# Designs tried in a protein design chat: miniprotein binders against p81326. Part 149

Target 1, 226 residues: p81326
Amino acid sequence: MLHFGGFIMEINHISKILEKEREEYIRNKVEEYLKQGFSKDDAVNKANQSWRTYIGHRIQDVIYNLLKKFLKDSGLKVTTDKALNNRNLPEELDKVKRLIAINYGEYLFLPDADVIVYKVENNDIKIIAIISVKNSFRERRFETTYWKLKLKESPVTSHIKVFLATPDKDNEISYKCPNGKPKKMRIILEYELDGIYFLKEDFEETEKAKHFGKIVEDIIEISKKL
Key: E = the ipSAE of ESMFold2; O = the ipSAE of OpenDDE; V2 = 0.75 times the mean of E and O plus 0.25 times the DockQ between their complexes.

## First folded at step 11 (miniprotein)

Design u67
Fold by ESMFold2-Fast, scan of step 11:
Structure u67 (fold): chain B 226 residues (1-226), chain A 83 residues (1-83)
Amino acid sequence: as target 1 above (226 residues)
Amino acid sequence: SDLEKRAEQLIEFAEYLIRLAEELLEEGRPKLAIEWLKLAVRFLQMALELARKNNLDELAERIEKLIERAKELIERAEKIKES
């Protein structure tokens, strides 16, 4: 990152690009649903729901590709929970899946790990971090913290860093009250998680809440300590 | 070198963004394609500055061609957008 500040600025602009599509995407989806026989109000509601899903997938894909490109020369590998749900897993990914699975007695479930960073040393796999991507905090606000707390319960997974990546365009967790205090949700998420990475310029950084452009170097440093 | 690796990382990410923009153009979304192409150009400009400061002439020429390709795609997208 020789243009460290410039790099961070450009990364933070990613969410602004996604906003430009919103109105046209919603308009097109409303037309689609109306043709399917939905009422105007239902079509609008479904289109907005579709947009939230679409933008979440787009941001997740961008983050995956960014991490894959920038971590490749540091001995780190990147995969996704979608890749781990494939029917026939390569041996390496099958091992990754087993190392992040959470035990519920007779059952094993994967956390909501949108992006997973790991390393391979002498045919041993070590999971470095999982990144949860959230575009909105209106529903399932603490789901990422639930998975973090579950991972901490097992000696196999307790070392895994759990990060949240979000544009937080509605200022749901980057907003400060007039007295300068963060909102309760921000306080809880920052306390329980290993870090929050914002895809935006306008927020106050802390030790654990940072510009998304810093995630690459942070992950590299964490991997060196394992 | 570390500098060449960083330049290559910027180039590879920009190439991903260009492919994303090409896909969006095929889907009839020129406005969004333009924005991703502009971001790709900015990452390529970072890579170009890095290459030039380190006298990596062949790499700089490769980056300049990628910037030109991205700018040509922006011009095509702008024409589609106007239509």
Scores: ipSAE 0.676, ipTM 0.889, lowest interface PAE 1.3, mean pLDDT 86

Design u68 (also named Bh1; at its last look DockQ between E and O 0.78; V2 from the best seeds 0.82)
Fold by OpenDDE base, look of step 14:
Structure u68 (fold): chain B 226 residues (1-226), chain A 83 residues (1-83)
Amino acid sequence: as target 1 above (226 residues)
Amino acid sequence: SDLEKRAEQLIEFAEYLIRLAEELLEEGRPKIAIEWLKLAVRFLQMALELARKNNLDELAERIEKLIERAKELIERAEKIKES
């Protein structure tokens, strides 16, 4: 139990580190863009946009590696949509790709899947979960929900759990009804998704809204039922 | 054992964080590299505690070496930060 508590605390620290990086990153990028001849306002805007892209990838990579390491001994494998964007995939990953594909009639498309958790049993692949990792919700607020709903439409993919992992730095979805006012985004995301996992302490915990430290255990438990 | 597995998981994640920090150092970002290295050390310390409690001396030694490496990288990063 104590070790788990420590683990949770360190997960929270990940978010803090990412926040600490922002000031330095922005400063450096502003300077870079000023040197390129942009105005101060343009430089700041470009730096902020660059930061959003950069930090989004950073947190995804960290979470991917975390899940990969902590799920390994449970016989679970982890990949990403990026890894599936190859013409020459190993057989295993080609199967994974096909098993998460969404049918649009003439076309198959992959959902946004920052992290894909699957198991291999008797040469059969079972997709366990897709984790969407979002640093902020400024853009694509319900994108993960869209993919969850699309996955539900097929018996091939309906069993796949879809989770959202976020530090929710701006407290956009940390509480359901702060000050008596319902937070539409929190309510909808919690309703439609299989779980929301927070890389922070200050949030309203529910059956579906949990600390990120619980995601490994939850995924392992789900994997045993499939 | 399950505890040994958990220790190894912590080690492997810490090693990833160390690599991340090394990349940041190469990018000329020692301040943030130090933060990741400190986090790596904390994960390694958790692993070390597990190893010691289970009398896994060889594993403990391996972890201690990794902690030492991480600390050396912190020192290097601090020097770079000051310059």
Scores: ipSAE 0.836, ipTM 0.935, lowest interface PAE 0.6, mean pLDDT 92
Fold by ESMFold2-Fast, scan of step 11:
Structure u68 (fold): chain B 226 residues (1-226), chain A 83 residues (1-83)
Amino acid sequence: as target 1 above (226 residues)
Amino acid sequence: SDLEKRAEQLIEFAEYLIRLAEELLEEGRPKIAIEWLKLAVRFLQMALELARKNNLDELAERIEKLIERAKELIERAEKIKES
């Protein structure tokens, strides 16, 4: 008699579904571009480019909704960089925006924070975690670590946990080298960040590098200590 | 209660997955819509087990109806997929 596995197992299954999205998406996009009059080669190239943008937004949306639904009863709230870019911000979100801003002399900039977890205590806001979603590590390999290091410079933001969430489909940081040593990029990212959540099955799990299904319980645990 | 809150969280996430699957069906992607719907059903089944173990009969009935809706959507998606 088989019963459905626990909560973490089902959250981890999201990684398999995200991988399966590609085939049907590309097929439909190629067909769409062919109908618009593009050549086969151009249609395939455009479909592949479209997929890279699409999957990033899908992962962000799934993480946002997962955390929003499962954290609400733990006294935690969730927002996105998109919400913080709205012209007319509610007072609460305006405060969130100000609490993650980084000082560059005359200027204040926001870090790249795809999903933000915070709590409200006696009308005061405390930022718990920032989650950065990366689908590839080609050009801006250490962007997430840059923001982590900048946040550490201020007593206002130094407590904020910075997590990377990635399918790492190209095995850029989840690949196990034949001699057992991780790649330089994996070593640096794992060392500097508070955690990496892989949206894939096949990698070597560590204390900081985990399957995505652990993210809900980890954030709840962190919030209790802050 | 904490168990009722957990069941509601599972239900709300499953409802999100159902809405996502409906959007995918409208976009002509039945294969992946089925995958998200099957995950929604598994979350709803976890919620149902919690409701039944704690004798939350009205919540159990609500969850059963949501499972029926998700399964109907899977059937519709299977028909679209085969065409």
Scores: ipSAE 0.838, ipTM 0.938, lowest interface PAE 0.5, mean pLDDT 87
Fold by ESMFold2, fold request of step 13:
Structure u68 (fold): chain B 226 residues (1-226), chain A 83 residues (1-83)
Amino acid sequence: as target 1 above (226 residues)
Amino acid sequence: SDLEKRAEQLIEFAEYLIRLAEELLEEGRPKIAIEWLKLAVRFLQMALELARKNNLDELAERIEKLIERAKELIERAEKIKES
């Protein structure tokens, strides 16, 4: 059990590696755009937009692969919203898609979820959790909360745990009441979601706000109760 | 058996990190690839510790070979960085 202590400490390196990459990535992209004839201001803006897309996909891919490897021996499978939007889905994934879809009258949409955890027992599929991966909260701050509230509206989806995973390097949600003043975003996210998992050590830990290294054990425990 | 499963999980995640680093090397990004390879070695060392403590000699030998492969990739990446 305490072997997971080393696992938690090594998880902190993921965020550190991603931060080391940022400076070089942006510098190279600015130079690339300048050579294409963009002004310096435009090149910087484009490089930062490129970085935001790149880092979002990188973090999601790392988390997806981590969960896939560490959950499989507990009878848990992992997929992504990207995989569920492919044209020709296998029957198993088509069932996963149908089990998380939200009805909007004549339209049917998937929640915006980065990673989905489910189990299969005798061809029966149970969705366990959705993990939203956010690098920053400058825009679409409460997107994950919206989807949690929509999932709660139906008995078919109300059991699904909705988690947020984030490095939160800019401390946008790391503390509830910095300097004695309530941080609205942290308080609402913690209240509405089933958990927030930080890819760093410097945050205010609560029953719902934990280090990311604890997410595997939490998901396994939840799956045994469902 | 539980410890063997945990070691295999650590190995499989480390193998993913190595593949990520190989992609970055192919993109001409050896500096960051080295960082991911170092992390892969850290996960493999955890797996090796589990294997050795439980006298899983065949598993330990497999892990040692993976560590040597990752270290060879680090050496290759460092040469690319200097060129």
Scores: ipSAE 0.847, ipTM 0.940, lowest interface PAE 0.5, mean pLDDT 89
ESMFold2, look of step 12: ipSAE 0.827; ipTM 0.933
ESMFold2 (binder alone), look of step 12: mean pLDDT 87; pTM 0.860
OpenDDE base, look of step 12: ipSAE 0.834; ipTM 0.934
ESMFold2, fold request of step 13: ipSAE 0.821, 0.831; ipTM 0.931, 0.933
ESMFold2 (binder alone), fold request of step 13: mean pLDDT 87, 87, 87; pTM 0.861, 0.860, 0.859
OpenDDE base, fold request of step 13: ipSAE 0.819, 0.822, 0.821; ipTM 0.929, 0.929, 0.929
ESMFold2, look of step 14: ipSAE 0.822; ipTM 0.930
ESMFold2 (binder alone), look of step 14: mean pLDDT 87; pTM 0.861

Design u69
Fold by ESMFold2-Fast, scan of step 11:
Order: sequence, then structure tokens, then C-alpha cells
Structure u69 (fold): chain B 226 residues (1-226), chain A 83 residues (1-83)
Amino acid sequence: as target 1 above (226 residues)
Amino acid sequence: SDLEKRAEQLIEFAEYLIRLAEELLEEGRPKWAIEWLKLAVRFLQMALELARKNNLDELAERIEKLIERAKELIERAEKIKES
């Protein structure tokens, strides 16, 4: 379908939009921190950290709203880790929270699930997928794979698909070496996860590594099998 | 119909992008607002094509008005950016 191809292409441009104002944002934040009495080096470091937090929230919000709008007519619901961490949870979200929690002996912890897709049938909740949103990879590069491996250990959570969504603006996992081989990080993430969805156009697609615009149809197809 | 649902999904996402752009304009970020508005227009154009191909005249008129509104916001953002 031509118009759905257009959808995928337009979604790929989100990564360019997200970078549009980085320099001005950082410059303004540096000035704010300098006025607060921080040293120049501290102001720069804080400004860069502020940008990473700001843009991370933007990406998560855009992905959340996209999935919410495009999945609602397929009987699917979407929520966020932020919603699940509210002290006063509606009954439905409390059930969602319990169905993705991982057991560590006496303790239960939530995975790093920025966006969660689920369905409700006869008051029973079925978790379809969790999407981890990463703007950069640095020291948290394999966090998503850790949560995937933990979820596989329980019959309650083993069916849950774990996806990574990322602009990958620094080409940390979308770059290919001159011999055509992917970098180690890309190989490991693609092997362990159920899918990687790029909010960019400059990468080679595989069965598991796709343009983000394809996530809607993929999630709908997965939900039909559950 | 499935097609009308798809058009409505495109419209609702575009409306979200327009609200995001309005928020960014209030925050003094017109360059970013313009980019999100351009994306909203592209999604509305996809919805308009679906509506027109299926002779959904009232839906097409609604979409055309949203495109016009988004373009007016782009023009306002361009003026703010220049100032």
C-alpha cells in the first residue's frame, strides 16, 4: 500500500526533528546553570544531561501517542512506566503492573518498560509487548536484553515481546563495518530482543531490525496469535 | 469502515503533533514547532488522500480545514522564529 509506505517514510524523519534544536537547547541551559553559580565545565555537563533527559521524554511521548492512536481500533491498549509508578493506580493498570513484574526472591521489580501494549478480554489482561526507548546506548546498552532474559524465565511473562525503539543518531547500532558485518552491540541486541525499531532511514533492514513505522502492524499481528 | 478508522487514526496523531507544536511555541522553540507541524500536515495529507479516494466528502472537508490550520500555525511560527 502506497499511503502506508508514506507513513513509514514520514516516521523515519522523527530522528531529524528530534535533533533540530539540540545546540540552542544546550546553549540556553549552559547560560541558566552559569547564572545559578555552576562552573563552566559543570554547566556544560549539566546542560548535556538535561538535553538527554528532555529528548528522551519527547521520544517516549511521541512513541506512546503514536501507538495509542494507531492501535486503539485493534482492541489494544497502551500505557507507560510513568503511569504504572503512580501511587494511586486504577485497577486495570495495577493488574498490568503485576503481570510484568519480575521476581527476585522476596521482591518484585518492574522491567525498564517505557511503553507497554496490552489487551483486555473478559477482565483478563494479556501483555503483548514492552518497548524500551533509548536515545543513546553508553553504559545502559544491554539493559533491555537483561530484562528480556529475565522475562523469559517465567511462564507468566515469557510470551511478552521486548522491543527496542531508538533514533540511533550516533550510529551506535545501525552502522555496518566496511566488510558488511554489524557491530557487536547490534549483533547482541538483535539476537536477544524480539525486534529493534529505528526512527531513522539510514540502516539495512532485517527480519528483526525495522523502520519504526512497521511496529503498528507487527504488534497487531502478534496480538492475534495470543 | 477500516479505511475511515485509518483516516481517523492519522487525524488524531496529527492533532497530537499540532498540540505538541503549540506547546513548543509557548516554550519559545519555533524551529522545532515548525518541524512537528510539517509532519502533522503530511499525516493529514495522507488522511485526505484516503478520504478523497473513497468519496468521503465531509471527512475530506474536515481534514482540509485542519491542514489549513496547521499551515497557519507554521506561518505564525516562522514569524516568531524571525523575530
Scores: ipSAE 0.782, ipTM 0.919, lowest interface PAE 0.8, mean pLDDT 86

Design u7
Fold by ESMFold2-Fast, scan of step 11:
Structure u7 (fold): chain B 226 residues (1-226), chain A 83 residues (1-83)
Amino acid sequence: as target 1 above (226 residues)
Amino acid sequence: SDLEKKAEQLIEFAEYLIRLAEELLEEGRPKFAIEWLKLAVRFLQMALELARKNNLDELAERIEKLIERAKELIERAEKIKES
């Protein structure tokens, strides 16, 4: 395992880079929309929507590459939902897809699994964890918990850890309410999921709600128990 | 060795960050290319410290060349940013 105090700090620094990128991205997009004739308020709203789509893909890619590079020597492999949706799957990825898919009669659906960690031992595949990346909770706030509950119903998938990774820029699950209680959404997500990894500096930390930099060591420790 | 594997993991992630920065430069976003390149340099410096401390001279030379490449890209990005 890679154990440096500096390592976790540098991984957490990714959140600061993403925040700086957001400021410039939004400024440039607002300028673009103003030139197209949108009002200042509309330009700002459109720029924020554009950023949410852009950053979601960026965070998924960063998490994929981080885990792929740092889990490799622990005997762990990493793939994505995009890779599993290729028309021609290698045998190994076809097996991964089958082991994570949820059956609805004649239909199979993948869970909300942006990044998937698994291992191969003696030609058998064991799924370790799935990571769902959420930049915003406006409409799909409990989708990840729905898939966790579905995975728990089958002996094939009940062992799979389900994690949420999020910058939570709108502070929807980061802090307690004025009455001193966590928000309902935070309570439910933390209760049902196996962990939440924040790509931000400040939030209400718990045993299950951590800075993103800890994800590598946590997954390695989980894999040792399987 | 275990230490060589750790250094290689740092190198591979830094190479990913360099590729990300190159893509941002092609998109005309030098400011953020610089930020990702600076992070790549810091990961490479961690790998270099591991290599040097363990007398892995060939690996250290390889890492030094990657740091040089990343710094050259930062200079290129700074020129684009100023234009």
Scores: ipSAE 0.729, ipTM 0.899, lowest interface PAE 1.1, mean pLDDT 87

Design u70
Fold by ESMFold2-Fast, scan of step 11:
Structure u70 (fold): chain B 226 residues (1-226), chain A 83 residues (1-83)
Amino acid sequence: as target 1 above (226 residues)
Amino acid sequence: SDLEKRAEQLIEFAEYLIRLAEELLEEGRPKFAIDWLKLAVRFLQMALELARKNNLDELAERIEKLIERAKELIERAEKIKES
């Protein structure tokens, strides 16, 4: 059923709105870098990197606010990696941070957990899901998969669902080869992760690769089993 | 009711989109503000449909006022865009 009278279709418009911003953003940033004395090639490269950072933050913010608003009445709370790295961390968020931290001998590191969904019951915290937000896969193709595999190693974190959310505007993981086969990266990501949610309209859905608007109901259903 | 909670969630998300649009207007980007405001109106229209079908007259009235406010912001953004 179309959630909230077409909610899933309306969420697809987010990708269109973001794409309209790209050309103007890049043009303005190229001009800015040229004024700073960078070469044309360097200015273009820096502008594209700036766009990836900007769009990544925008997508993360939209996902955070969407999940926060739509999950609150299901007893679920939402936080971000930015909040967990705050200097004055509240006790509840400090507990969340400790429950997702991965041990590397003398060191503890957080996974790439851009958005985190958890619940609090009788002062106990249960982590439900981690959402990794990726605009592009150029230098960090299997980063999300790495963190999923590390979380699976511990009984404390093995239940945590790891999702990827991406507009995939360059068709890096939504592309199909002429023979209909997905690319290696898509096959691996879909196999290892608990789900991929696309902030785009034009792709073929599977059981685990879905329109982003479906994430709310999926998380609620997962939380009922925990 | 569950449907009333869902309508409220749509309203809160639309309010977030309206705030995002206000920030874009302050940055001198009215074109993009308009797109986010139009999305907010569509979510408010979904909330209104839920409220009306479930005879939640007070909630429907509140949503109608929010839609009017969002449309006023679109008109303001259109004028800024033209100037």
Scores: ipSAE 0.701, ipTM 0.890, lowest interface PAE 1.2, mean pLDDT 85

Design u71
Fold by ESMFold2-Fast, scan of step 11:
Structure u71 (fold): chain B 226 residues (1-226), chain A 83 residues (1-83)
Amino acid sequence: as target 1 above (226 residues)
Amino acid sequence: SDLEKRAEQLIEFAEYLIRLAEELLEEGRPKFAIQWLKLAVRFLQMALELARKNNLDELAERIEKLIERAKELIERAEKIKES
């Protein structure tokens, strides 16, 4: 087995690392915008918008590199939706793109698959999982569940696992109501998705909602069944 | 061999974190860089433990040098943070 308690614990601290440094980032960005001539209110708003974009990209990059490094010796390959949207694709990535694309009559669209895990055997490609990375649920609440439901409609894509990875810093899906029941959004996401991986320490684990450090072993086990 | 592969995986991820920290230092974010470097050191320490338990002396020496590099970067970041 790949995972150790120490490894899982250290990966769980990623959320604390990201959140602890938010103030430094925002302070620096506010100063930059003030020097550019923006008002204090505009500078603060722009700095907060910049932070949301920055943290989203940072989490995606960390997850991509972690999966790429830890899965490579298990016969698994990792790519991103950004790589698949290049005009000129290598043959292998073109095949990956075709195997996750969803048909809308005359049009084909990719799901919101920030990170994609697949395997190659005898020039055949098998998609194992797609991971949607969300730092906030304010404007994109059920996007991941929509893509999961669409992928289930086709025999080509119905086997693909759809995971959500999130620090959930605002406790939007890890917080329980005062009566101890999960919020509606958490219930729906957990029911429809194949798993939720939290980049935070403080939440209650279930069979489908786990500490992010467990994702590597889970993906390897899934790949063995395909 | 499986333990060597795990050690190499830990090393490669730590090297990624060190590169990330170097980029953050160039961007003037030493506080953030320090946190990622500390995480890199912890992964390198796990790799070092695996190398030592398996008598992989050459690998252990390589890991020890990476730990020292990461610690030097932490010291540099602490000085930048104070200034």
Scores: ipSAE 0.707, ipTM 0.893, lowest interface PAE 1.2, mean pLDDT 85

Design u72
Fold by ESMFold2-Fast, scan of step 11:
Structure u72 (fold): chain B 226 residues (1-226), chain A 83 residues (1-83)
Amino acid sequence: as target 1 above (226 residues)
Amino acid sequence: SDLEKRAEQLIEFAEYLIRLAEELLEEGRPKFAILWLKLAVRFLQMALELARKNNLDELAERIEKLIERAKELIERAEKIKES
């Protein structure tokens, strides 16, 4: 158990690395753009834009690789929305895509599913969970809950667990107000979603809101009950 | 065993972090590479403890070599950072 606790602590440390990377990434990018002849204001704007693209890719890739490495020995497979949007899909991924798609009459759309966990048993595919990865809640803060509610309406997709994974650097959903009450956004997300996993140290754990390091065992337990 | 599987999972994730750090070094970002390499070493240290407690000598040697590689990359990144 001590080593399990150590694992959770090191996983939570990812948020600290990402934050240190932000400051130094921006400084380096500003210098690069200045050397290219851009004005200071343009260099700063371009550096900030570059960071937003970079961090989105980085955090999703880290989470994808962590889940892929730690779930494979439990018979679970992991894929991404990027893989599912390829023009030429392998049969297995095409089936995964169809099993998470939401019907809008003549159209099918994928939910906000940055990472998808599924299993293959006797050539049948069972979707276990989808994970939405959010670095910030300043934009489209309830989009994940919309997709959860839509998935819940269909017998094909109602069993799929919808999780949120986030460093929540700005304490947007891990902060409590002075009266001890969680913020509205935290209350709504926790109520509607199947779980929230934080890539950070300091927050109050609940049955649904946990340290990200716990996601591996939680997904394995869910898969056994299906 | 289940403990061997956990150690292998830690090793594979650490190897991913080392590859990530190598990419950052090629992109001229040694400070970021160092941060990810240090995290990789911490996961490898956890795997090493599991291997040693279970007398998995071959696995322990493999992990020790990976820690050595990560430390060599940290030294390389520190030199690049200073330049």
Scores: ipSAE 0.528, ipTM 0.838, lowest interface PAE 2.2, mean pLDDT 85

Design u73
Fold by ESMFold2-Fast, scan of step 11:
Structure u73 (fold): chain B 226 residues (1-226), chain A 83 residues (1-83)
Amino acid sequence: as target 1 above (226 residues)
Amino acid sequence: SDLEKRAEQLIEFAEYLIRLAEELLEEGRPKFAIYWLKLAVRFLQMALELARKNNLDELAERIEKLIERAKELIERAEKIKES
């Protein structure tokens, strides 16, 4: 639908659920590690590390479901890289998979595309956007940038928007140094990608770095130009 | 050079789709073959427009032959689909 208030309410509801889930998860994991003989400090650190892995999957699912719900009335469809890895793909998803593939000479590989937005028009598929979901940037911080640059090389895929969606709870790319300068990673990601959407409120918006609540409107506007 | 590289990228992708379609036809999957061949033709037509606008006559001839090959495969796939 073309209503952003409903989308924002849904995000707020989910955020509240995720915070309760975090508290319970960490409490349970700390208890497990203490029973294994770890110190309190080690147990807390290990529980937080475990949560980072767990929440990554949860955030991907949340984003997929939100986009699927709020884009359907605009004629847009949403799928995931998990769906594209099934052996018996429906014809439509097989087409989507082929249209996001990147050429490496004799080989084709899929980019790291957690969520994919496309439209179907007269049996033709147009890929609108690929969304990479990252909870942490400690490992493989520039993978999304690598895939963006590879997609940009081909006229077939160069129109595809590549977005990063992240809560960035550790302030790895949303924090500015005391002098107001963003960190190198933030500068590079914002420059190379088509947009960064934050699932948090404590950051300064720019033309490309926005609150996640704006993603639906942006995707719809992009789709009208294709 | 940049324009020629862009045209070659379109050709390379189209050639992959044609090979994929040939394999799909051997596997008895003509509907998928037709889809990939039509996509290949679109990419080749884009490459052909680039080649013609820049007077790359030999490249244009290569692309035209690939378009003809893809169209022949579409016709073959349509007949298999009807059977």
Scores: ipSAE 0.000, ipTM 0.173, lowest interface PAE 17.3, mean pLDDT 79

Design u74
Fold by ESMFold2-Fast, scan of step 11:
Structure u74 (fold): chain B 226 residues (1-226), chain A 83 residues (1-83)
Amino acid sequence: as target 1 above (226 residues)
Amino acid sequence: SDLEKRAEQLIEFAEYLIRLAEELLEEGRPKFAIEYLKLAVRFLQMALELARKNNLDELAERIEKLIERAKELIERAEKIKES
């Protein structure tokens, strides 16, 4: 038997590595931009923008590989939005794409599904979960919630679990008010979504808001009920 | 067996972390390459414990070679970091 406690701890250690990497990355980028002649404020802003792009790709990649490696023996398959955008899409992935697409009259759009977990039985595909990766909530604070609510409207997609994965570096949804209440945005996201996985150490864990390392076990348990 | 499947999962994820570390080395970031390699070694050690307790000698030998490779990469990364 896998020792789940030790496994979860080591997966969560990725959050600590990313946090240390952020500090060095931003410091080095600020110095680079200063040498190019940018002001201190501009250098800091550009360094933070660069980090958001970099870390977004890293987190998506980590989640994809984690889920792909640890779910394969549970009868689950994993793909990405990038794979679904390939021109010569295999039949299986074409079916996955169609099963998560949302109708807007004459148009079909995919939700914000960075990583997708599904199963195949007798050529039938069932979508288990989608994971949206967000680095910042400055402008698009309820985007993942919007997609969850749209998916719930259709009998084809209403069973699909929608998870948010985020480092929440700016404490936008992990901040705790002095009176002990979470922020309104955190309350709404946690209520409407099926779960939030934080890639950070300091936050209040709940049944639905957890340290990232629990994602594998949670998806396996969900898949057994579908 | 189920234990062999779990050991293989740990090995495959560790191999991913080793590849990530190699990419970081190419990007001139040895400090974080080392962090991911150390994490890979810890996953491989978990897999090795499972293999040894279940008398999977061939799998244990494969894991031991992967641990050696990861440690060699850590030594190389440490030298790059010091330069």
Scores: ipSAE 0.772, ipTM 0.916, lowest interface PAE 0.8, mean pLDDT 86

Design u75
Fold by ESMFold2-Fast, scan of step 11:
Structure u75 (fold): chain B 226 residues (1-226), chain A 83 residues (1-83)
Amino acid sequence: as target 1 above (226 residues)
Amino acid sequence: SDLEKRAEQLIEFAEYLIRLAEELLEEGRPKFAIEFLKLAVRFLQMALELARKNNLDELAERIEKLIERAKELIERAEKIKES
């Protein structure tokens, strides 16, 4: 794996590219909404919401395609929650959906699994990991930990690794206080989840909190132990 | 062969980034497209280094053509950005 470190560094630049375009995107969307007759305050709020939606979809798509390209030669397959919500599911994806679904009495729900990694052996499916992609933490800070805790309750799903992938541009969980202590949210997320992968350069790595480029090798190693 | 697989993975991801950049140009986002094209070029340069060190001449030529394509798209996007 010569030059894999170079690949890791380049992937972390994605967060900078995304942030660089934010100001122009917001400015253009504000003008667009103003032309539609919205007030200045409403236009600004709608533009910011549009940015969050746009970037959320963009980063999920990038992560999905990266994992799909880099895991295929290790016998691993990648899908999305969007694919699993399709009305006409192939048999393989229907099985994947059933293996990650959580029972709430008479109801069955999928966890917040933006990207799902699995393997197929003799027509049997083994789920390796689910990855929650968060561009910001605003009002859904512990949603990923809720799904991790629910998955741990069943022997069918307890082996599934739950990862968070995030640019964390607002330094909500990558910042350390002057005394070196992480913020409460970071402590809880790192404790409960199997890993946090940052799409940024400027943070201190730990055993579970790493640069996003390390996710490929980590998932491959996990799959070998299952 | 593991090095060939890594080079192919880098190429396939770069091809995805080039397609993404073309979609961004359709959306009227030339500045955004340029940044993803530059990223694609960097991944292709890593793949090219792997191909050359392992004397994979045909793969190296394929990668060089993709780099040229990405640079042509950057030039096109720069012109769109200015207009």
Scores: ipSAE 0.584, ipTM 0.855, lowest interface PAE 1.8, mean pLDDT 85

